# VH-VL binders against o22797: the designs that were tried, part 9

Target 1, 202 residues: o22797
Amino acid sequence: MEGTVFTPCLEGMKHVKSDQGEMLTKPFLELCKTILPVIDKFGAAMTLVKSDIGGNITRLEKNYLSDPDKFKYLYTFVQVEIESKIAKGSSSCTNGLLWLTRAMDFLVELFRNLVAHQDWSMPQACADSYQKTLKKWHGWLASSTFSMALKLAPDRKKFMDVISGSGNIQADMERFCAEFGPFLHDNHKFLASVGMDDMKAS

## First folded at step 4 (VH-VL; framework fv_dusigitumab)

Design h35
Fold by ESMFold2-Fast, scan of step 4:
Formats: C-alpha cells, structure tokens, sequence
Structure h35 (fold): chain C 202 residues (1-202), chain A 124 residues (1-124), chain B 111 residues (1-111)
C-alpha cells in the first residue's frame, strides 16, 4: 500500500467544502467511502458499523443522484425534509445523515484513543469509544450486540502494521482526527440548529 | 403478510402511455423505497428507477429519462410507474420491488419483496 | 449491454457445488453492496443474498455470497433440482448516469 490506509481520506478532505464554506454532498460522501477500507481492517468486530455506514452513504448518494443540482449542498436534504414534515421518518436523508455522522464520531474517537493511549488494547479502545459516542443513542439490544462484537477486535500491533503501509500511521491518525472531526462537528451544529440532533434508535 | 400487488396486464398501441400500480400491505409504506424493474421475454432484469414514498424523491435510469414518471399515493399505500411514448421494445413484464431497511443503526440495501409483475404488450 | 458480467449458464449434478461469478468495476461492485436474486421459471425474482454475504430469513445456508475487489460470487452447495433457475447479481452504480445495475443473468441447469 502506498502511504497509509488514511491516504485517500486525507486527500478527500481537501474537497469537502465550497469556497464559501458550504458542505458539498458528493465530496463529503466520497470522503466517507474512503473510510470503508479502514473499517475492513478491523474484521468481524466492525461488521455492523460497516453495514450502517455503507447503508447511510448509499441512502444519501441515491437521493443526491436523483437531483444533483438541487442536492449539491449536504444540508439541503435536511431543509427540504423539514419543509415537507418528513425529516424524522426512518427512511429520511436527515436520519441517514445523523446516523452516518454518529458512526463517524465513533471512528474519530477510536483513532483519537489509539493516538492518546498507546497502552490500550484494541478491544479496550473500541469499548471506550463506543461508550462515549454511539452507546447513548442505542437501545439495550443494539448496545449489547455492538459491545459483544467490539470484543472481537484484532490485535493492536498487527492492526497497526496492516494500516501503516509505506507511510507514517501515527501522523495520519492524528491528521484524520484533527481534520475529519471538524466536518462532523459542523454536521451536528447544523442538525442541532434545526432540532434534528438528538433522535434515538427505537 | 408483507406483499406488493400490481395491476393487471395491459395492451397498448405505439405512442400510448401505460400506468402500472403497485399496492403495498403488511408494512409501513413510507419506510421503504420502491424500485421498478422490467424484463422482456427471455431477457434479463433491467432497472428503471426508484421512488421514496415518504419524500417523493425519484431516480431514473438514463435510458428512461423523459419517458418515465414514478409517483405514489400514501393514503392508499400505492406506488405508480407511468411510461409514455411506448415502443414495441417496451413489451415486457414490469415489476415493483421494495428496497432497503433504513433504521439508521442497521442500514441495508436489497430488493426483498417483489410484486407479481404486470405484462405490458405494445403492438399495432 | 449488462454493466455487470455473469456467465450465461452453469450446470452441475444434484449434491454438487456451483459458483456463479459477477464482475464489475470500482463505481459499482468495488464500492457498493452486492445482492443476488433467484428467478424460478414464470415467477418474480426473489432476494437470495444482500449486503454481499447476508441471507434473508428463509434462505438456507447452502446459499452464500462473497465479494472481493470488483467481483462478487454466489455459492450454492448441496445442489437440488429445485435450484434450477436464473440468478442475477445487482448493485448500485455510483456514476451519475447508471443507477442500480443488474448482471446479465446465469441460467443454472441441474443435470
């Protein structure tokens, strides 16, 4: 692998915002797709996380492709759905964006913990990150399932070797957290401004 | 029981329009997208487009852009596909199929429930 | 033309194993989930596999799916005469002009 597993992700971050600072739909979704290979490196532990992220990317992408000019800017999905009084529906793009953002929060927290705590095992880092991000939004069945799956996380040293490729993985993990985190914060800020940031799973 | 029931067979002349209905039952109609797929006799499956019953958003295959319209009536849980300017090569069985399990925490993709099909014959 | 390439036919005897391939590109199979559909003669298609390798309720574990790079595979073990059907792979294509795409279909004959 040229660079690290984060190399495509770090390149994608350059294209997410317009010159006016608006979040662009297609570049944001392309950025999120670069995370799928990262999740694959965790194996069985992240199967549910990968399915959730992939499904929400697909939901948003097919709606984007239905009218690319209309949905050029990411938050247009939410605005249109609020005006139509459908934003809280289970199939909504608003719901999809919220859960995509939450799953990405989990991943950013995970890599932040891996950078900050060199002595933590992978299952420990996964469990802590889940507790701080997704767990509060899950019911007990989802929480039990995720917690059990995360205990299957791979050996830390072997995982780090796999994701490192030819590049500096420590620097790239730090950049991933520092540069991806703000996009997720912007999503939460927008969703909160329209009352869509605190929906829970049924 | 979850099912999709389609309208009956149609025979149309070239240049006419056909509107096929697909009535959903046994689930929350607005929670799943509806896809339309056709199949000419002895041929493979050809995707035409999708429609979200909650938002009304649609996406159409490039081949059908300008000729197809997908709509719904949520009060009767029914999806519609209208194909205009019919040609002989539009002779096919037309299927509706629901897709996606969009719960947020466990999103999926796949067309898991299909209508029985509507035969549309275009002949002079 | 079909965007996804499948062999037009495959055949085997009862009890044997068959595999059906589905080849695409980075814009479809490479970055999206693959589904497989079974179509018995004279019937509507039935979802057999979704999310690359998951089975809906009621689909026996003889049916399995996998995906590697830009290719997907459907596996059927313990082949039965009732498995004789057309099989289609399908996935979303991320290019602006494609939408959902199906393979050309594979006719499975049980000898």
Amino acid sequence: as target 1 above (202 residues)
Amino acid sequence: QVQLVQSGAEVKKPGASVKVSCKASGYTFTSYDINWVRQATGQGLEWMGWMNPNSGNTGYAQKFQGRVTMTRNTSISTAYMELSSLRSEDTAVYYCAREGLWFGEFSYYGMDVWGQGTTVTVSS
Amino acid sequence: QSVLTQPPSVSAAPGQKVTISCSGSSSNIGNNYVSWYQQLPGTAPKLLIYDNNKRPSGIPDRFSGSKSGTSATLGITGLQTGDEADYYCGTWDSSLSAGYVFGGGTKLTVL
Scores: ipSAE 0.338, ipTM 0.780, lowest interface PAE 3.6, mean pLDDT 89

Design h36
Fold by ESMFold2-Fast, scan of step 4:
Structure h36 (fold): chain C 202 residues (1-202), chain A 124 residues (1-124), chain B 111 residues (1-111)
Amino acid sequence: as target 1 above (202 residues)
Amino acid sequence: QVQLVQSGAEVKKPGASVKVSCKASGYTFTSYDINWVRQATGQGLEWMGWMNPNSGNTGYAQKFQGRVTMTRNTSISTAYMELSSLRSEDTAVYYCAREGLWFGELLYYGMDVWGQGTTVTVSS
Amino acid sequence: QSVLTQPPSVSAAPGQKVTISCSGSSSNIGNNYVSWYQQLPGTAPKLLIYDNNKRPSGIPDRFSGSKSGTSATLGITGLQTGDEADYYCGTWDSSLSAGYVFGGGTKLTVL
């Protein structure tokens, strides 16, 4: 492939904010979709993570498409649902945004670990990232499923070869962490400001 | 038991409106989207739209935009689909179906629980 | 007829294998999860496959799903007479206003 598996993701980051600095719904969701092929490269070990991310993207996209003018800005979902007192519902876009952000936190931490600890095995990097991000929000079933899935984790060297393509994968992983991370921090900051950042699994 | 139970058969004249109900039981009504799908005799499945029982947000297939309205009453765990300006080609079985979407431990797309169907006949 | 293309019919003998294809585009199958539904005569549809290749509880493993590019396939092995039904693929289409699209359906006849 031309570039790396991150090439579409790095391009998508340029479109996420408006000229006034507001988070745009459709560009943000399109950016998130570019991560799905990255997750595919992990194979069976990341099936649950991919399904979770894909489901939340679809939840938010369905609601965006129902009224694109109303939901042009990402945080409008949360504002509308708080005003209607439905933000904490399991089918809410607020929950969808929170869980999407948390899953992406996991991926950013995973690639940060792969950059920082080149001697770590893939299961080790995944387990550490999971402990620092998703684990505290997951119930017993999800935690158990993740632990079992780690047995299917790909060989690190083979994985790195697959995602590298013709580009500099080390530099692109560093850019992914540095550039995507701030969007996730913005999401958490907004959610925290309205009391929606600490919800646990249904 | 998780189930969706629909209202009974309707016979309408062209130009009338029909309102079909779908009562949910055995699960938290506001946690799953409700889709409406119809099927004319001997024809395939045709998606009409979806409704989120928590928010009331809806999305309608372009073909039905302006003629369909999907609502709910959370106090009685019931979804409704109203189709106006009926024509003979609206004669079909109308289904409601729950869309399962849960995160963290299980996430999937698909309509996993269906109502039994409501036959709507439009004739002069 | 429909945005997703399926063969109108397939047939095979008991114990044989059959595959049913579903072809779409980048905006639907290419970028979204595919589900498969079984409809026995006179009944409501039943979910057979979700998330491209996963089975709900109670669906036997002789039913399988797969997705490659803009196409999906439902596989049925060890055919039984009780499998005679209409089969539909379905997925979300990101180019439509939150639209879900079904294939035209495939009638399976077990000889």
Scores: ipSAE 0.321, ipTM 0.786, lowest interface PAE 3.6, mean pLDDT 88

Design h4
Fold by ESMFold2-Fast, scan of step 4:
Structure h4 (fold): chain C 202 residues (1-202), chain A 124 residues (1-124), chain B 111 residues (1-111)
Amino acid sequence: as target 1 above (202 residues)
Amino acid sequence: QVQLVQSGAEVKKPGASVKVSCKASGYTFTSYDINWVRQATGQGLEWMGWMNPNSGNTGYAQKFQGRVTMTRNTSISTAYMELSSLRSEDTAVYYCARGPYYDWLTGYYGMDVWGQGTTVTVSS
Amino acid sequence: QSVLTQPPSVSAAPGQKVTISCSGSSSNIGNNYVSWYQQLPGTAPKLLIYDNNKRPSGIPDRFSGSKSGTSATLGITGLQTGDEADYYCGTWDSSLSAGYVFGGGTKLTVL
């Protein structure tokens, strides 16, 4: 492949914000879709994470398509749902955005660990990232399922070879963490400002 | 038990409108999208659109845009699909179906619960 | 016409194996999750496979799904006469407004 597995993602990040700094719905969701091939490179270990991210992208995308002019800006989903008193519902876009953001937090932390700790195994890097991000929002059954899935994690060196392509994977992982992380932080900042950042899995 | 029960068969003339109901029971109605799918005799499944019962948000297939309206009444857990300006080629069995939906533990489900179907015949 | 392409029919004897293909594009199968539906004559469709390769409770392991690139496959082993039905693949399509799409359907005949 030209570049690395992150090449489409790094290009997509340029289009996420308006000239006024507002988070744009369609570019943000398109950016998130570029992560799905990255997750595929982990194989069976990340099937659950891929389903989670893909499901929430679909939820948000179909709601965006219901009225693209109304939902041009990402946080409009949350504002509209709060006004209608439905934001905490299990089918809500607010719930979908929160869980999408949390799953992406996990991936950013995972790649941050791979950059910072060259000596860590893939299961070790994944377990640490999970503990720092998703674990506190999951129940016991969820945590146990995730732990079992990590036993299927790919060999680190083989994984790095697969995602490298013709580009500089170390630089692209560092750039992914540095540039994608702030978008997730902005999502959390907005959700926290309206009391929607601390919902747990049912 | 989880089920969707649809209204009975309809016979309409060209140019009329038909409104099919779909009553949900056995689950939290507002937690799952409702999809509408039709099938003409001997033909394949054709997706018409989806509706979120909590928000009221909808999405319609381009073919039906401007002729279809999907609504709900949450107090009676009932979804509705109204198709206007009926043509003979609208003669079909119309189904409501729950989902697709995402469940973080099990993955992205398809349309897992279907109504029994409502036959709509359009003839002069 | 359907956006997803399936063979119109397949046939095999009891106890044999069949595969049913479903071909799409990057906007549908390539970037989304494939479901498979079984429709027995005169009945509503039934979910058979979801999330590319998972079975709902009550679906026997004779039914399996897979996805590679922009194509999906339904596999049925140990064919039984009760498997005679129409089979449909389905997925979201990001290129279409409000976009769920079905394949054209495959009629399975168990000879």
Scores: ipSAE 0.611, ipTM 0.857, lowest interface PAE 1.9, mean pLDDT 90

Design h5
Fold by ESMFold2-Fast, scan of step 4:
Formats: C-alpha cells, sequence, structure tokens
Structure h5 (fold): chain C 202 residues (1-202), chain A 124 residues (1-124), chain B 111 residues (1-111)
C-alpha cells in the first residue's frame, strides 16, 4: 500500500468540520469507514469491534440518507431524538453515535499505548486500552468476550510491518491520536451536555 | 409469543395501489426496525426498505423509490407498506420482518421474526 | 444481478456436509454483520445465522457461519431431508444507497 494504513484516515480528517466548526455527518461517517481497514490488520482479535463499528456506521448512514438536508450536521440526530423523547431507545442514532465514539476511543487509546510503550506486546496494549475506555460501559458477558478476543491479537512486529506500507507509521500513529482524538472529545462534550454520554450496554 | 401478523391476500389491477399491514405483538414495537421484503414466484428475496417505528424514519431500495411508502401506528403496534402504480411485475409475496436489534454486543443485525407473507397479485 | 453472489444450487446425500458461499465487497460483507436465512417451500424465511457466526435459539449446531474478508460461508453438517430449502445470505450495504442486500439464493437438494 502507498503511505500507511492511516493515510486515508488522515486525509478524511480534513473534511469533518464545516467552515463554522460544525461536525458534518457524511464526512464524519466516511472518516470512520477509513478505520475499518485498520481494524482488519488485527485479525480475529478485532472482528467483533469491526462489525460493531460497521453496524453503527450503517445505522447512522441509513438515517442520514432518509433525509440528508435535515441530518447534514451530526448532532442533529441527537437533538431531534431528544425533542421526540426517543434518544435513549436501543434503536436510536444517539445510542449508535455514542457506541461508535466509544469504539473509536478504544482505538485511539490503543495506538497511543503503542506509540508511548514500544516494549509492550499487542495483547498488553489492547488490554490496557480496553480497561481505560470500553470496559466501564460493558457488563460481564461483553467484558469476558472482548477480553478473550484481545488475547488473539497479532504479534506486534508483524502487525507494525503490515500497517506500515511505504510510509512512516510512527508519525501516522501519532497524528491519528492527535487529530482523531479531538473529534471524539467533541462528540462526548456534546453528548454529555444533553445527558446522553453515560448509557451502558445491557 | 413474539410474532408479526400480516393482512390478507390482495388482487389489484395495473395502476392501482396496495397497502399491506403488519401487526407486531409480544415485544416492544419501537425497539426494532421493520423491514419489507418481497419474493416473486420462483425468485429470490428482494429487500424493499426499512422503517424505524420509534422515529418514523425510512429508507427505500432505489428500485422502489417514489412508489413505496412505509409508515406505522405505534398505538396499535402496526407497520404499513403501500406500493403505488402497480405493474404485473409487482406480483409477489410481501413479507415484513423485524430487525436489527440494536445493542452493543448483545444486539444482533439479522431479521429474526418474519410475518407469514401477503400475496399480492396484479392482473388485468 | 444480485450484489452478493451465491452458487444457484448445491446437493449432497443425507449425513454429508455442504458449504454455501456468499461473495460481496467491502461496502457490504467486508464491513457488516452477515446473516443467513433458510426458506422451506411455501414458508416465510427463517433466521439461521446472525452476526456472522451466531445461532438463534432452536437452531442446531450442525449449522455454522463464518466470514473472511468480503466472503461468508454457511456450513451444514449431518444433512437431513428436512434441510432441503433455499438459503440466502444477507447484510447491510454501506455504499451510496445504504440498504440491505440478499444473495441470489442457493437451492439445497438432499439426494
Amino acid sequence: as target 1 above (202 residues)
Amino acid sequence: QVQLVQSGAEVKKPGASVKVSCKASGYTFTSYDINWVRQATGQGLEWMGWMNPNSGNTGYAQKFQGRVTMTRNTSISTAYMELSSLRSEDTAVYYCARGPYYDYLTGYYGMDVWGQGTTVTVSS
Amino acid sequence: QSVLTQPPSVSAAPGQKVTISCSGSSSNIGNNYVSWYQQLPGTAPKLLIYDNNKRPSGIPDRFSGSKSGTSATLGITGLQTGDEADYYCGTWDSSLSAGYVFGGGTKLTVL
């Protein structure tokens, strides 16, 4: 591959905000789609995370396409659902956005660990990231399933070789964390401001 | 028990409209999307669209855009699919099906409960 | 014509094993959960596999699913006459239309 596995992701980040700083639905979802090939490089360890991210992208995208003018800005999903008193429903776009954001938090923290701790194994980096992000939102079944899957993480050296392509993977991992993290923080800030940032898995 | 019960068979002339109902029972109607899927005799399954019973949001397959409308009445847990400008090629069995069920790791993305089907025959 | 490709038919004797493939692209199978549906003659489809490899309550373990890249496979072991049916894969497609797509279906004949 040209560049690194992050090359499309880093390009996509340029399009997420409007000139006025508003989060745009379609560019944000396209950005999230660029992460799916990154997750593929982890193999079996991330299969359920990939499918969950894909499912939430699909949920948000199909609702966006039901009325693109209405849902041009990402947070309109949440505002409309709060007004209609349906935001906490299991089928809501609010729930989908929250879980998508949380899954991305896990990935950002994982790559932050890989940058900061070059001596850590992949399972160690994954377990630490999971503890700091998703675990507090999971029940026992989800936590057990996820923890077991993370033990299937690939060898670190092989993984780094696969994601590096022809580019500078260290620099791209650092940029991914530095540039993608703020979008996720904006999502949490908005969700928290409307009381939608603390829903747990059933 | 969890079930979807559809309205009875319809015979229509070309150019008419048909409205099929799908009554849900045994679960929280607003927690699952409702999909509409049709099947012509001897042919495969063809997805027509989805409707979210909580929000009323819909999405339709490109082939049916402009001819199909999917609605619901939450007070009676009933979904509706109306297909207009009927052609002989619209002769098929029409199914409603619930899903996906949205919840992290405990949800599922399949259509797990199906109506019995409604035969729509379009002939002159 | 279908965006997901399945073989039109498969056949085997009672007690044998069969696999049914389903091939798509990154916008559908590659990035989304795959389901499999069994349709007995004259009946509505029945969910057989969801989330790539999970079975609903009541589905025997001789039915299994898997996904690799942009392809999915339904495996059936210990074939029985009652397994004669049409089998469909299905998944969401995150391309321009963002809708659900089915494979063309595979007719399983138990000889």
Scores: ipSAE 0.385, ipTM 0.798, lowest interface PAE 3.7, mean pLDDT 90

Design h6
Fold by ESMFold2-Fast, scan of step 4:
Structure h6 (fold): chain C 202 residues (1-202), chain A 124 residues (1-124), chain B 111 residues (1-111)
Amino acid sequence: as target 1 above (202 residues)
Amino acid sequence: QVQLVQSGAEVKKPGASVKVSCKASGYTFTSYDINWVRQATGQGLEWMGWMNPNSGNTGYAQKFQGRVTMTRNTSISTAYMELSSLRSEDTAVYYCARGEYYDILTGYYGMDVWGQGTTVTVSS
Amino acid sequence: QSVLTQPPSVSAAPGQKVTISCSGSSSNIGNNYVSWYQQLPGTAPKLLIYDNNKRPSGIPDRFSGSKSGTSATLGITGLQTGDEADYYCGTWDSSLSAGYVFGGGTKLTVL
């Protein structure tokens, strides 16, 4: 593998914002798609996370493709849905963007923990990251299911070998956290400004 | 005690505008959106739109887009719905109703508190 | 016409049970939460059920809701004469132009 599993992701980050600092829909969704192969490397532990992320990307992408000029900027989905009073629907793009952002928060925290704590096992890193991000938004059943699945995380050394390719995986994990985190923060800031950031799953 | 109290009956000529008021009491007015729903005599309920009292943001049903305006005055906890270019088929009872704005994951868009209704008659 | 389909009327005797159906599509009932409203003659509607199957405070457990696929059902057991009313289902439509939609209403007659 040329570079690391993060190489396409780090390249995609360059294209997410317009010259005026606006979040672009298609580049952001393409960036999120580059994370799916990373999630695959965790195997069974991340099946639920991958399904959630993939489903939300698909929802947003289908709506983007219905009118690319209208939905050029990511937050237009939320603005249009609030104006049309459909933002609260379970299948809304607003809900999709919120849960996509939260799932990505989990992944950023996971890789931040892997960078900071070389001695942590994968299940330990997964559990800590889940507690700090997704768990607070899940009800008991979802939380129990995710916690059990994360115990299936692969051996850390084997996982690191798989994702390393020809590049410097430590540096790329650090860059992923440092550069992707701010995009997620911007999403939360916008969603909070319109009252859409504090919703729970169950 | 939570209550929505609407303005009294109106009789208007075709082409005129009507503005119905809805005064909220017993809760924080800016915490819940206000929906407007109408019902012609012997007919079903027809949703017209919503207004967020905190932000002033609105969303209107396609049928009413361009003819309806929903506003509020937060200092007196009152919502307004103005319908212009009135036709005889606009003769109906108009209701305001409180909806939950910020509980999206429970899907609670139930309209749990309703005004008593305002009869609008459009006749020549 | 109404986007959500309800039978125009149902009838039953006191003490019996009835069900009122509400049929839609994936963009409304299929992907969103359903509410049910009771309207007694000459009065404003009253919320009976929200979030598919939850009752507001003060609504008796004789009233129940359920949702399966693109259809929802309101159940009323132990019918009383005071239950005679029009019943409406309602939900959000996730298509960009729709907003909130009501069913056409069902007139319940308690004989």
Scores: ipSAE 0.006, ipTM 0.466, lowest interface PAE 12.8, mean pLDDT 85

Design h7
Fold by ESMFold2-Fast, scan of step 4:
Structure h7 (fold): chain C 202 residues (1-202), chain A 124 residues (1-124), chain B 111 residues (1-111)
Amino acid sequence: as target 1 above (202 residues)
Amino acid sequence: QVQLVQSGAEVKKPGASVKVSCKASGYTFTSYDINWVRQATGQGLEWMGWMNPNSGNTGYAQKFQGRVTMTRNTSISTAYMELSSLRSEDTAVYYCAREPYYDILTGYYGMDVWGQGTTVTVSS
Amino acid sequence: QSVLTQPPSVSAAPGQKVTISCSGSSSNIGNNYVSWYQQLPGTAPKLLIYDNNKRPSGIPDRFSGSKSGTSATLGITGLQTGDEADYYCGTWDSSLSAGYVFGGGTKLTVL
């Protein structure tokens, strides 16, 4: 592998915002897709996270392709759905964007833990990240299922070797957290401004 | 019980249009996407497009763009697929199929419930 | 013609096991979830496997699915004559003309 598992992700981050700072739908979704191979390196522990991210990318991409000119900017989905009073529906792009952002929050926190605590096991880092991000939005059954899956996380040293490739994995994990985090913060800020940031699953 | 029931067989002339209906029952119609898939005699499944019953948003396969229109009437939980400028190669069985949204407890289903199919024959 | 490649046919005797492959690319199987559909002659397709390896309620455990990289497989053990059908893999494709794509189908004959 040229570079690290994060190399396509770090390149994708350069294209996410317009010159005016607007979040672009297609580049944002392409960026999110570059995370799927990263999640694959965790094996069985991340099957639920990968399904959640992939499903929400598919939902947003389908709706983007229904009218690419209209949905050029990511937050247009939410604005249109609020105007039509359908934003809180289970099939909405608003719901999809919220859950996609939350799943990415979990991944950013996970890699932040791996950078900050080199003595932590993978299951420990995963559990801590889950507690700080997704857990509060999940009901008991979903939380129990997710917590059980995270115990299947791979050996840390073997995982790091797999994701390292020819590049500097420590530097790339730090860049991933520093550069991807702000996009997720922007999503939450927008969703909160329209009352859509606190929806729960069950 | 969850089911999709489609309209009956159609025979059309080349150049005509056909509109197939798909009536949903046993679930919340607006919570699931509806896909349309066709199958010519002895051939495989061919995806045509999807429609979100809540928003009305649609996406069509490239080869049908400009000829297909997918709509719904939420008051009667019915989806529609209209195909225009019919050719003999449009002779096929047309299916509607429900697609659930991802849920952490159930996963990503793809097309979990299918209509019985509507045979459309285009002949001169 | 199909963006997902399946063998056109497979056969085995009752009680035996078969596997059906489905090969794609990063834009479809590699980045998305694979479903498998069973179609008995003259009937609508039936969802057999979803989310790569899960079975809907009512599907017996002799049907299984798996995915590795850009390929997926459907496994059927304890073959029965009632399993004679066409089997299709399917997934979302995120390339330029994004949409749902099916494999070309595999005809299973139980002899």
Scores: ipSAE 0.361, ipTM 0.770, lowest interface PAE 3.8, mean pLDDT 89

Design h8
Fold by ESMFold2-Fast, scan of step 4:
Structure h8 (fold): chain C 202 residues (1-202), chain A 124 residues (1-124), chain B 111 residues (1-111)
Amino acid sequence: as target 1 above (202 residues)
Amino acid sequence: QVQLVQSGAEVKKPGASVKVSCKASGYTFTSYDINWVRQATGQGLEWMGWMNPNSGNTGYAQKFQGRVTMTRNTSISTAYMELSSLRSEDTAVYYCARGDYYDILTGYYGMDVWGQGTTVTVSS
Amino acid sequence: QSVLTQPPSVSAAPGQKVTISCSGSSSNIGNNYVSWYQQLPGTAPKLLIYDNNKRPSGIPDRFSGSKSGTSATLGITGLQTGDEADYYCGTWDSSLSAGYVFGGGTKLTVL
């Protein structure tokens, strides 16, 4: 492939914010879609993470398409749902955005670990990243299932070869962490400001 | 005991409107989207749209945009689909179905619970 | 014509195996999750497979699903006369205003 598996993702990051710094719904969701092929390269170990990300993208996209003018800015979903007292509902866009952001936190932490710890095996990097991100939000059943799945992670060298393409994978992993992380931080900052950042799965 | 129960058969004249109901029981009505799907005699399944019963947000297939309206009444756990300006080609069985939705442990479900169907006949 | 392409019919003898294909594009099957629905004559559709390859409770393991690129396949082993039905694939289409899309359906005959 031209570039690396991150090339479409890095291009998408340029379009996420308005001139006033507002998070745009459609560009943010398109950016998130570019990570799905990256997750595919992990095989069976990331099936649950891929389903989580893909499902929440679809939920948010469906609701965006119901009224694109109203939902032009990402956080409008949350504001509207809070005013209607439905934000904590299991079908809500607020829950969808929170879980999407959390799943992406896991991926950013995973690639941060791969950059920082060249000697770590892939299952080790996955386990550490999961402990620091998603695990605290999961109940025991989800936690057990994810922990077992992550042990199926591919061989690190083979994985790196697959994602490298014609580009510099080390530089692209570093750039992914540096540029995507701040968008996730902005999501958490907004959700925390409205009391929606600490909801747990049970 | 998770069920969707639909209203009875309707016979309408061209140009009329029909409103089909779909009553949910055995689950939290506001937690799952409701889809509407129709099927003409001897034909395949045709998706019409979805409605989120918590928010009231809807999405309609382009073919039905402007003549379909999907609503709900949460106090009685009932979804509605109203189709206006009826034509003979609207003669079909109309289904409501729960889904599609995502569950972190089990995955991305399609439409997992279906109503029994409502036959709508448009004849002059 | 439907957005997702299925063969109109398939047939095999009892105890044999059949596969039913479903072909789409990147905006539907390629980037989304495929479900399969079984419709027995005179009944509402029943969810048979979800999330590309998973079975709901009560669906026997002789039914299986898979997805590769922009195509999905439903496999049925150990065919029984009670399997005679119409089978539909379905998925969300992220670029088409239609939203959720179904295949045209495949009539399975067990001879």
Scores: ipSAE 0.609, ipTM 0.866, lowest interface PAE 2.4, mean pLDDT 91

Design h9
Fold by ESMFold2-Fast, scan of step 4:
Structure h9 (fold): chain C 202 residues (1-202), chain A 124 residues (1-124), chain B 111 residues (1-111)
Amino acid sequence: as target 1 above (202 residues)
Amino acid sequence: QVQLVQSGAEVKKPGASVKVSCKASGYTFTSYDINWVRQATGQGLEWMGWMNPNSGNTGYAQKFQGRVTMTRNTSISTAYMELSSLRSEDTAVYYCARGPYYDILTGYYYMDVWGQGTTVTVSS
Amino acid sequence: QSVLTQPPSVSAAPGQKVTISCSGSSSNIGNNYVSWYQQLPGTAPKLLIYDNNKRPSGIPDRFSGSKSGTSATLGITGLQTGDEADYYCGTWDSSLSAGYVFGGGTKLTVL
């Protein structure tokens, strides 16, 4: 592949915000879709993460397409659902956005670990990232299942070779962390401002 | 003490209108929805609609659309439900109940404080 | 009829456990949190459970709630004669834009 596995992602990040700094729904969801091929490179270890991210993208996209003018800005889903008293529902777009953001936090932290600790094994990097992000939101059964899956993580050298393509993977991982992280932070700031940032898994 | 106190029993003829009041005390009236729920003798609870005391906005159950009007007077913290074109089937106890409208952060939608009920009898 | 389906009646002896089911669809229970209301004879309904499984202050821990998919369950352990009442589930229905819906109610008789 030309460039690295992050090349489409880094291009997509350019389109996420309006001139006024507002998060745009369609560009944000398209950006998230570029992460799915990255997750595929981890194989069986990330099956649960891929399923979760894909499902949340589908939920948000379905609702966006029902009224694109109304849902032009990402946080409108949350505002509408708060007004309609459905925001905390397990199938809500608010819940979907929260879990999508949390899954992406896990991936950003994982690649941050891979950049910072070139001597760590993949299972070690995955376990550390999981503990710092998703684990606190999971119940015992979900945490046990997720932790077991992460032990299936691929050999680090082989994984790095696969994601590198023809480009500079070290630089692209650094850019991914530096540029994607702020979007996730903005999501958390908004969700926290409306009391929707601390919901646990069900 | 948080309370909703309703007006007294009403007896009406078919075709008349009835207006039930619900006076709130012990909380900020404009911060919570007022819901109206009725119950015919020996029957279940039937939701009629919500009214936002701050904005005056309402949402009515389809069955009552065109016959019900929900209003408020914020100066006396009182909600009103008016039902027109009364029929014998409208004979019921009518309740007002507080919903979390703005306090959505404390939980999902539920009715935590209920009025004592107003019996409305429609008979010839 | 009612949008949410409950059994019309349930009975058990003092000290026993009962469960009351409430069945709906994706637009109501599937998308939203469920509440349960207790109505003693001649009184207004009282909130018993909110947000699927939470108890308001003053509600004993022998009352519990749960939700799975498009169904919810109210559990009552250590039954007492004072528990004889009608029990209603309720939730928001997003298909009605602004609508709250109740189950048909379940009459609990303590034998």
Scores: ipSAE 0.000, ipTM 0.419, lowest interface PAE 21.7, mean pLDDT 85

